# Designs tried in a protein design chat: VH-VL binders against q9vpl3. Part 181

Target 1, 224 residues: q9vpl3
Amino acid sequence: RGKINIQRPKAPHYERARVVAVTQPKYPELPKAKSCFKTRAERTQQQQENPYNEIIAREVRNWLDHSRLVAFFHLSSITADDIFRVRVQLHKQNLHLKSYGSKIIEQAVKNTRYEAIVPLFHSNHCIVFSPDPEKTAALLRIVRRVPQMVLLGGIVEETMLSRNQLVAYAQMPGLHAVQAQLVQTLSQAPGHLIQQLQAHQNSFVQVLDVHAKNQMNEETPKST
Key: E = the ipSAE of ESMFold2; O = the ipSAE of OpenDDE; V2 = 0.75 times the mean of E and O plus 0.25 times the DockQ between their complexes.

## First folded at step 6 (VH-VL)

Design w6 (framework fv_ontamalimab; at its last look DockQ between E and O 0.26; V2 from the best seeds 0.00; counts 0 for: pae E 2.5 > 2)
Fold by ESMFold2, look of step 7:
Structure w6 (fold): chain C 224 residues (1-224), chain A 121 residues (1-121), chain B 112 residues (1-112)
Amino acid sequence: as target 1 above (224 residues)
Amino acid sequence: QVQLVQSGAEVKKPGASVKVSCKASGYTFTSYDINWVRQAPGQGLEWMGWISPYNGETNYAQKVQGRVTMTADTSTSTAYMDLRSLRSDDTAVYYCARDEGIWDSYYFDLWGQGTTVTVSS
Amino acid sequence: DIVMTQTPLSLSVTPGQPASISCKSSQSLLHTDGETYLYWYLQKPGQPPQLLIYEVSSRFSGVPDRFSGSGSGTDFTLKISRVEAEDVGIYYCMQSTQFPLTFGQGTKVEIK
């Protein structure tokens, strides 16, 4: 009954600082300028805007190329302490929590079969990547106690799955042969997957609209 | 095949130490914690502590604090429990058991076969 | 330390009849996160323990439907609706709500 459960330490609770300081991206130097006739100011703006977006888009493509499990979530407001605790829980299971802007996602998946996911990123979101599709059940167990993360759908073995399909995939008894056959069967119905993603998008928009109205009704006006 | 395989039986004298190994296979070793539970002859179960192979963190039962060291070697997927200054009341079967380490839930879904440690003169 | 007390310590059951095992804790097992961390294990003769029930009432994968758990606070029960020969062994409750993890004394179940 101690105040702090030391059997399984959770996220650090003695720190007042937000979680960001543990890992920061190391930004590479800008690539060599490709234009011969642009001014210094034009080069700087074009280089900063274009190279930064493309660097991050490459990161997204790398995650997509090497992740056999990708899950998309709507993210409601959450404290820095809570999201840090969630990130640690996920990382222990080789599940990697990320968030990217919608135009970076659009740039990353342009001219690929994954272009259908772009509308999911027009609102507040997060993505979980993993090389281990067997970790889908663990992912769902972790987020069941995180009401701020609402599952929208995902990608398993390069096949887009609806929310319901992803949950069903996680519940199947584990044999690699059975799981491989299931994913192969689902991949032969791309029209069904597109319809499920579109239905979840519509449901997500409706949930967001209700949430936004609840936010307006519940917000305290700024005191001046 | 998902399993925990422990080292063989040991006979020790009082004051010696014993190191029991627990080799994991068929699952991602660093995603789960390893607990050690012992059972004296004809008696019930006693939790001794756990180790997280993820970061090396440990938690020991107060009764054995100071005499036990739990370690994990991620390169061989093997956990170890080193119990020092052995007494006759340390005679028991020692089990390793896995738990998934998700939030504050501690349930042991996979157990090793047990290692009998006998402490006698 | 939370003391876990099981009743009865021994139980003889005719095959096909129900059985109940009580587990009482010295203090509430309701965790500050709103969950109750109470577990049931079966140790068959010559084997390590195996998980039956987690979080009071959730049946572990592969455990027959005849096993069920219930209770709250300090009082918990494992029920076996129809005891079979393979259910023989020692049943333990365990709590993980508070350090250290503690087990009940065990309830030996045997067939008449």
Scores: ipSAE 0.360, ipTM 0.671, lowest interface PAE 2.5, mean pLDDT 79
Fold by ESMFold2-Fast, scan of step 6:
Structure w6 (fold): chain C 224 residues (1-224), chain A 121 residues (1-121), chain B 112 residues (1-112)
Amino acid sequence: as target 1 above (224 residues)
Amino acid sequence: QVQLVQSGAEVKKPGASVKVSCKASGYTFTSYDINWVRQAPGQGLEWMGWISPYNGETNYAQKVQGRVTMTADTSTSTAYMDLRSLRSDDTAVYYCARDEGIWDSYYFDLWGQGTTVTVSS
Amino acid sequence: DIVMTQTPLSLSVTPGQPASISCKSSQSLLHTDGETYLYWYLQKPGQPPQLLIYEVSSRFSGVPDRFSGSGSGTDFTLKISRVEAEDVGIYYCMQSTQFPLTFGQGTKVEIK
């Protein structure tokens, strides 16, 4: 379906409006009422200067605030049909695949404890959000058969986890207390935050090596 | 109820083909890979391959490569294993197993009851 | 292919006594991602196999704490601290570090 975006389910609103306009006589448009109050966004000069980017950045912050699971992926070349199928499978598990520009992510996480994730998004990327951290296992099962999506790390219960920590969390047997304790014991000192970014980069290199070796073994048998 | 239910026992002649089914229920079929494992009478377990119902991707064991085809029908939540050019040493109980492993982990948390395939003259 | 060798091939245990099963691989099971992909299964008489331990030492949901796995590299051990009647069956180790996935030949555990 090419241009159809699962994240924007308001289509076909425009088409419906057109049909209604054709079938009914149109009254003169009422003049725009002036609001007595301005929205939070409209009160700041920074938002007025770049209203579109700030609106999307607020959407990203809303996803971060309301998601107990956030996973970060590097995204290699993938067809529209393939990524659509991934989105459909993820959506069935209450997992929401989103893609945002690096500057929007930077704007969204600026002055937050998550600002250190910005370097992860210098390349092609996507993010998966969910209000349910128990869905981490389902997420990784779906993604492991999508070689174009490479896990970099994530955030669980507002705690940044490396790729290996997120994988370990997913493998825990549904014990909420044990999972919460694992997340809680992680340090969030500035040095630790930088270490997590370095761990994500190292994990990415390891994953690329594993995928390359697996492709060689599957496509060109080594021994025979 | 989360379960895998396999088709009934088959008796085949050498050179014939057999198609074993594995019907999943109680979970999202496309979220888990299905592995096939066989067990010859009185012998151990032998992995045959896996299929991802999500995208149809397969990986077959070298011993059966070229003779096996694994498929999945997402509309009926059923996985199939079609084994051709049957030989007497293909006589075994064939199991399907759901892979709950994540990433590069492969662990089979749910198994079908098994399908006995006997190849005899 | 990685060859998995189990010892002993059979074990007869008095109820309440410990049991230990060894699994040795022909090459290291340490994956390039730093994980070791070794698993233990139990096949009770007339039933399909059931998962006990995944990734060397992680106990699967519902598996009693009397089961424990340990090891690294090429040498792995499954221990049962106190064997119960329900633990009778054939135990298999499995690796997924390299395709094809391979199983040990099995260890039969009986109560005497």
Scores: ipSAE 0.029, ipTM 0.550, lowest interface PAE 6.3, mean pLDDT 78
Fold by OpenDDE, look of step 7:
Structure w6 (fold): chain C 224 residues (1-224), chain A 121 residues (1-121), chain B 112 residues (1-112)
Amino acid sequence: as target 1 above (224 residues)
Amino acid sequence: QVQLVQSGAEVKKPGASVKVSCKASGYTFTSYDINWVRQAPGQGLEWMGWISPYNGETNYAQKVQGRVTMTADTSTSTAYMDLRSLRSDDTAVYYCARDEGIWDSYYFDLWGQGTTVTVSS
Amino acid sequence: DIVMTQTPLSLSVTPGQPASISCKSSQSLLHTDGETYLYWYLQKPGQPPQLLIYEVSSRFSGVPDRFSGSGSGTDFTLKISRVEAEDVGIYYCMQSTQFPLTFGQGTKVEIK
């Protein structure tokens, strides 16, 4: 008597198989319970515009519109205590450290001139706002000592700058200093030109004088 | 213009007190700390202490500890240094100097014109 | 207290020639945060000191490129590549690595 393999039951005789197949009750397809929990994706898509998110998005927009300096940072494993210390340092310099979700930022900058910043917000990020672009150097000095804050880029005077461009900007002398240097350079240019022109004229006169002297010496007849 | 303007020269007797003022202009007063540095005639520079107008925090040199009080008035953007129990060796030019107050970096990028304090019997 | 020692105490230089001032600290000026807080000041005659170099080698805004700072640990140097008449005064090194802040004795630079 062959061991009944319960894992692979022998297929019934062809006739029996046919009868079994025909007599199998056709159960109506269970109504796909519409109540199946909307997948996280469906819930997230139907997430009614959270009025709170709109308020926060408006706040972000307000900061962007009133700031002359905006800097974007990636945050890497920074403690709350470290963030607080940095915030105090920044606040003393009238720099405002804020953190917003990527979705909020996307909503805030949608169809605005700031839409290009959205790709910067893929992970934990923070933004520093300031009404004073002259504080860029101070910002960089503060952040230099915070390895957990990685500068990604920024906006200065409505111009998007890369990390390297921000660093370069911070190293530039103030507008007034640059203007003063320019004026000084421009004021020296005419003096140099005059000197060069005078030098050429003097050289020309000297050559003419030498020529005149040589001609006079040739005309003096050797009174033998 | 960004500047620190100090009060005028003072002549005091031994045991008296002197209060020197330093008025800041052209920048946000609370964003920078104010340091006091003195220089005796023909001598080098001596740091006395600093005050943060932002939070009122002070740090005094041990040599003047107990005799010096630094204060800041944010409404007038003026820092004050009060030195008590004056001695002849306190005769010096006193400078206020601005410090950006970022972390532990203390450097003086702006100085007052100096105030001469003479202590004589 | 950290003692700052400058050498020489006086220097007479011909215009256009280089100058070098040394500053030595009694302790390392390397801070726990990895920075070295050494500064150079110039006090011109009848004026308050003015900042030249911060954090060993960084030139302050408006300072000519003829000024340069170098050093590490306890030994620091200020160099002037070409001394000009306007460079006359007393040079001070300062440390802010620990309190109290302390200055060197000063180096008087004169034109020969």
Scores: ipSAE 0.730, ipTM 0.870, lowest interface PAE 0.8, mean pLDDT 89
ESMFold2, look of step 6: ipSAE 0.351; ipTM 0.667
ESMFold2 (binder alone), look of step 6: mean pLDDT 92; pTM 0.935
OpenDDE, look of step 6: ipSAE 0.698; ipTM 0.856
ESMFold2 (binder alone), look of step 7: mean pLDDT 92; pTM 0.940

Design w7 (framework fv_ontamalimab)
Fold by ESMFold2-Fast, scan of step 6:
Structure w7 (fold): chain C 224 residues (1-224), chain A 121 residues (1-121), chain B 112 residues (1-112)
Amino acid sequence: as target 1 above (224 residues)
Amino acid sequence: QVQLVQSGAEVKKPGASVKVSCKASGYTFTSYDINWVRQAPGQGLEWMGWISPYNGETNYAQKVQGRVTMTADTSTSTAYMDLRSLRSDDTAVYYCARDEGIFDSYYFDLWGQGTTVTVSS
Amino acid sequence: DIVMTQTPLSLSVTPGQPASISCKSSQSLLHTDGETYLYWYLQKPGQPPQLLIYEVSSRFSGVPDRFSGSGSGTDFTLKISRVEAEDVGIYYCMQSTQFPLTFGQGTKVEIK
């Protein structure tokens, strides 16, 4: 939620409102079942499967298969105008905001490694897809100004990440920052540079040693 | 090269206004908020406010609210801080700083070189 | 406003010796999201401030491992395990748990 909320926007100028209305997608309204027909309506929906559910589930799977970045959000009540504004800003960064029903998500990910995400969609939700994992930082900077979107977690390079892991991934330095670090290291006394290189070498050797020990633990029970 | 370059020193009389610029280069200007921090001679740091170049949203420190206006020009990747009704205690070095924080984390990883503003009669 | 108080205001350290700076807030810096938004900056003479530590204990990119941050609630500490000549300057703590963002008054670190 954060302590900084999106400020209440001024009502748009008439011309701006007209342009926004023309470019806004129309949301199909699903008729709500009345209380006295709740059980029957639920059974009818269950028995008469919507033929488009399979098509939408396939679309979701295609997004998952072709996106190297997928972020999951809980979505609080938000106006159509506000969500459209968010979608436009995300699109400028090659980030695609989509919303799908929980049953459709379940169908899309069943029998896949991502089946574990289904519980995240128990309530109102949305998903952001991108072919570019470098856009994670841009995504989080945009959504920090949208208190109605609460980050739950995501998938980066086919790896499931928690909220905190996604945030950490977004804070990783880019190529320019890595080069700046190298320049800083080279500007230090020669002893410091040698010490850092040896530390990296020792860490790598330790990782290899741990890996070898883990291999032996899998083959022999003496070290477990 | 990722950098913030500020405008040159200004000398103003009490009651005048000053507009300091901060030109960003080497990164996507609209992806980071710009904060303004000032430092009076021999004193500590004082936060003045921030602006989001992405949507023009601003948040000003109460002490300068009503006297300060922060703007951003995305076509030139330049942020501006306009301070009005100058007083002698507005004499300070004014810094712009990029906010690299995510969510409610606000930390300044890149700073401009500073602009000295002297208010004297 | 949250008031940030640093102690000491000035430190003279022999090269290679450790230094410790305290920062106390008038209110808890624990955010409702469970994070603590406390930062440390170093301002070298004639230069703008530079980020050292963010979110209490995370070293910023390129910051030497001799710098470490710790603390919780209202009490925070920046430690330098071995002070070097390049570490001279004024150190500031900052909070962003509550707006407005506020800084400590600064701690000057000098070499003996």
Scores: ipSAE 0.013, ipTM 0.499, lowest interface PAE 7.7, mean pLDDT 77

Design w8 (framework fv_ontamalimab)
Fold by ESMFold2-Fast, scan of step 6:
Structure w8 (fold): chain C 224 residues (1-224), chain A 121 residues (1-121), chain B 112 residues (1-112)
Amino acid sequence: as target 1 above (224 residues)
Amino acid sequence: QVQLVQSGAEVKKPGASVKVSCKASGYTFTSYDINWVRQAPGQGLEWMGWISPYNGETNYAQKVQGRVTMTADTSTSTAYMDLRSLRSDDTAVYYCARDEGIYDYYYFDLWGQGTTVTVSS
Amino acid sequence: DIVMTQTPLSLSVTPGQPASISCKSSQSLLHTDGETYLYWYLQKPGQPPQLLIYEVSSRFSGVPDRFSGSGSGTDFTLKISRVEAEDVGIYYCMQSTQFPLTFGQGTKVEIK
């Protein structure tokens, strides 16, 4: 079995504090004046809209605005222990694995330069953020051990990159080569790039269908 | 200079254990996994397992599961493979190999020079 | 485990002539991410293996353009357009689509 394992800490309370720090969501402070004493209409609207979603959406916007590296993944079924293990490995490299609902992502990126990424999040997904774009190679090395996470693409220095472009970026030997590729990528239309990213998702689904078909062909003789 | 340097040849009796070392230099040791591959005299390559120096996690081939332990010492940038209950069919050249595993590229781009382990009575 | 089978097991080549080595896997090497994780290594006498081709067809840094890889699914080929004396050794295919990592049994290439 290929389950990824982390040796659990022998001092649970100390390691719990550490685990909570690694996985704890970052919430922006709400101004007290705006959160207290709302009109009846404002209270009714707040009641109908989930206020937690707006807080999380602001957190997502903060991550997007302050990260020079953002990578998008399709996420297959994974145990809580395995995903925690991945989060710890990534955190040590200043890579922050986050999972947000598709509706929250949509609310977070609406009317922003990141709105084009919304189609990537209509399936099970996760995002990795980092302030350091040099960590792209480290990210991809860690994720290769996690077959449940399939790279879809990303954003580097506010530039949308397809899966293949992000991988190529990770292979670049120096800053000059990186600049050259980013200049080249800037010539691509966002719509065309998103189609490439969606094609990767569709190719993944097609691969799964082919694999399932092969498994069914093998299973038929066994079931009879 | 990017290199993996392994320990010297070992001659062991059946039932003994052997510990092979692999010292990395010229790169960030914790950024790459170390794989162990062996080659019996005149035979092909057989994958033994891997270790991540970053967190110590391992994955061993079933044939040696229960007899092998892989470890890494980040302070000396050295990986180790400890193989117990040696049999004559464990006679082989043991290689360590760096896994240049970018997510979309998975290959062994750097190999140690090999350590000959001879198990004889 | 995925079984990798190479043919031929041995071949003798006249210098400057082409050589072709086949590698067949017991299962498709197409990964769920759409990539095929097949690699070719050369082991020269008395040396560790060295990487030639990664992901079916990409030449590793410093590998001469006379080497080329091709294939898909379960059938893969390594071609040497003109064999040189330095190309003598044993060639191995390897898959990393699933663990455990497995190698072909090797193909010995020697000069006539």
Scores: ipSAE 0.005, ipTM 0.465, lowest interface PAE 11.0, mean pLDDT 76

Design w9 (framework fv_ontamalimab)
Fold by ESMFold2-Fast, scan of step 6:
Parts: sequence; structure tokens; C-alpha cells
Structure w9 (fold): chain C 224 residues (1-224), chain A 121 residues (1-121), chain B 112 residues (1-112)
Amino acid sequence: as target 1 above (224 residues)
Amino acid sequence: QVQLVQSGAEVKKPGASVKVSCKASGYTFTSYDINWVRQAPGQGLEWMGWISPYNGETNYAQKVQGRVTMTADTSTSTAYMDLRSLRSDDTAVYYCARDEGIYDSYWFDLWGQGTTVTVSS
Amino acid sequence: DIVMTQTPLSLSVTPGQPASISCKSSQSLLHTDGETYLYWYLQKPGQPPQLLIYEVSSRFSGVPDRFSGSGSGTDFTLKISRVEAEDVGIYYCMQSTQFPLTFGQGTKVEIK
């Protein structure tokens, strides 16, 4: 059934509807000429699209400037649900997982001491930022169970560290003096660091291959 | 206070199953993996497997593969080891141990008190 | 599987004298990252095992300076510079370079 007299009917004012009908243009459709001019809206949109990468690059630079711990990872294929769970777990420890395009990373680190790391980001990658370098151990314990994330190295207190150097830093007791001394002892020039980070990436591929072969052997149990 | 507390002793008949619990306290449960290690009477230590409370990932020793299931309940900070089709040679003290290792290292800094499981007819 | 072999199986030591325990692996424990993942545990009577040494030579928190680990490749040694009554128990080496994790058969240390 209909709801007659239950609804509150709305009707446009008759005089307004009549005025609109009279004032609407009733022109024949004219052939459109080609236009070489952009509208003001189109010019404004194009200007807004131009600085997109610069805005995100500035965000990356702010993360680098305000983080005392930065860790770099190679990222293999991972589901959205899995990476989200990693991000949530890391966030509980004040560790912030970010992923940015290689061009944006290059733009962010250009003309900085970290420019040499750009080649690491030409493949799939992600970065973890934290204001607290004492969280390095917590970070590494979490990510070791995420096989899609492979530690390449990082930056601690503005000092670039290889994978092994970062792991060694994480294992130090909570004595800042001991940790600072280790960082100074282990730190390397950016050129040497890039070679070390790429070497660790290659070493991990070899370890992963051996692990896969071991898993294959274990999946074929032998009865005695 | 950082500790792992395990469930009490169990006596089972061959073919039964046992579920041992390991309650963690005093640390962030999801930040450390839990390993299970057993010790038959008068014998050495035997690794059974590990579980990551963070994502539920497990890795079991081949000798118990197919008979063991390890789980973790993050709401109660408790890890479990369920062993099925029990045999007399499963008679052992079962330990849970926290893995303090970083990235590629695996070392057990904190151990539960142990749960004695006796399998006899 | 990597087989871990300890020698001796048992030793009796006069208090204050040194003790040495050897651990040999069937394969090199050198990981591709350049680290060696060898560990030492002590199981005191009626207690769970406790960590003494991690990654060949690093002493765990609270472990007395009299304990030291050394070695490389397939041969490793745990030394106690002066054995005390509280050091009685069974010592185990463990490797984590390759899964499954494996332990040595244990070395019983007694006071003479």
C-alpha cells in the first residue's frame, strides 16, 4: 500500500518553476569549434598535479630529519593483510613502516648525505622510521618472522650502518655510551655502505635458496 | 617480573593427545618467538619447533611433524603445544622458551619451569 | 641435520680449578652473513636450562666472567677459569646456523 497523508510531500513553488522554464535558453545546437585554450580550471588542476612528488618528498625528508632510527628493507611480494598486520605491530613499538616510490625517495635525499642510498630503492622496498633508536632490537625481532622483508641496513643517530652493524647495535645493552662507541667504530663511508647493503641482499638470496632446498628435503620424509 | 609459567604434569595413555600451556608475563608477548624443547628422562635436549605469537607462523621439527600443533593466544599471552598420537617415547619434560635472538640468531634467554608428560599403558 | 658432539661426557673438577668443554659440529657453523650461531646452556639439577654464551663468545647478562666461549668453523670450546659449587650441572652446546636446531649430548660437570 501507498502511504497517502503519512509522507510530507514537497513541491517546488509554482512561480519559481515557471520562471525557470521561461528563462532557460532554447537555442538550436551549434557546431562546436576546436579550442586551443585551456580553461582556468584546467590550468589550476595542472599546476596542482605538478608539485605532487615534491609534497611527498618533503614528507619523506621530514621523516628522515625527525627519526633517530631508519631501517631499509627489500620487500618481496606480500598481501595487503600481511603488511597491514606488520604495520600495526610495529606501530605499537613507535616504529613507522612507510613505502614510497623510488623517484620520490631520490628527490627526498638528493643533495643530502644519504644520496648514495638511492640505488637500493630501484627495486621493491620499504622503510621503518622511529624517533627511538633503542627500538632497533624490537624491530628486528618482529621483522625476522616476515620473510618478505629483508634487512639491508639503516641509519642510527645520523650514522649509516650495514645490516650486520645494525644487528650488532641492536644486541648492545641499553648503555648509550657503549652503543655510541659501537656506532662510531662500525660506521662506513656511503660508497662502502652501498656495496655492503647490496652484498647482504645477494647473500640473503643465497640463504633463501638453501632454506627452500632444506624445506623441500624435509617435506619428503624418509621412513626407517 | 619476566617469566614463563607452564601447565601441570600430565599422564596419558598411548594414542592420546596432550596440550601444554605456557603463560608469558612481564614483557610484550608478540615481540618474541616461543620455542618448544623436550627432554626425555636422563637424556639430552631435543628441539620441537617454534611459533611466532606476532603472526602465528610455526616451524616444526620433522620427527614430530604431523603430530604437533603450536598456537598462541595474544589476548591471554599464552602459547600452547598440542601433541597427538602419543607414544611411550614421547615421555619427557616439555619446556617452552623465549627467543631473545635478533634477526638471524636464535637463543633462549627465558625458560618455563617444564611440564612432565608421562605416556604409559 | 647438523650433529653436535661434546667431549668429555663427564668431568670431575676440584673447586677453584679450571674446566674445559669441547663441542664439534658435523658441518661449519659459519652463516652466510659472517656470523657463527653457536650457544652454550647450563642445566642445573632440577632446573630448566639457562643461557650462558650466545654467538660463540658473548656472555649473557648476569653470567660470571669466569665463563668464556671461543672457536670457529666446526670446533668450539667453553672454558670455566675457576669452577665453583654453583657451576655443577649439565652443559649443552646448540647451533642455529641450520634448521632443525640441534644440541650436543651434554657434558656433566661435578665437584670432586
Scores: ipSAE 0.402, ipTM 0.698, lowest interface PAE 2.5, mean pLDDT 80

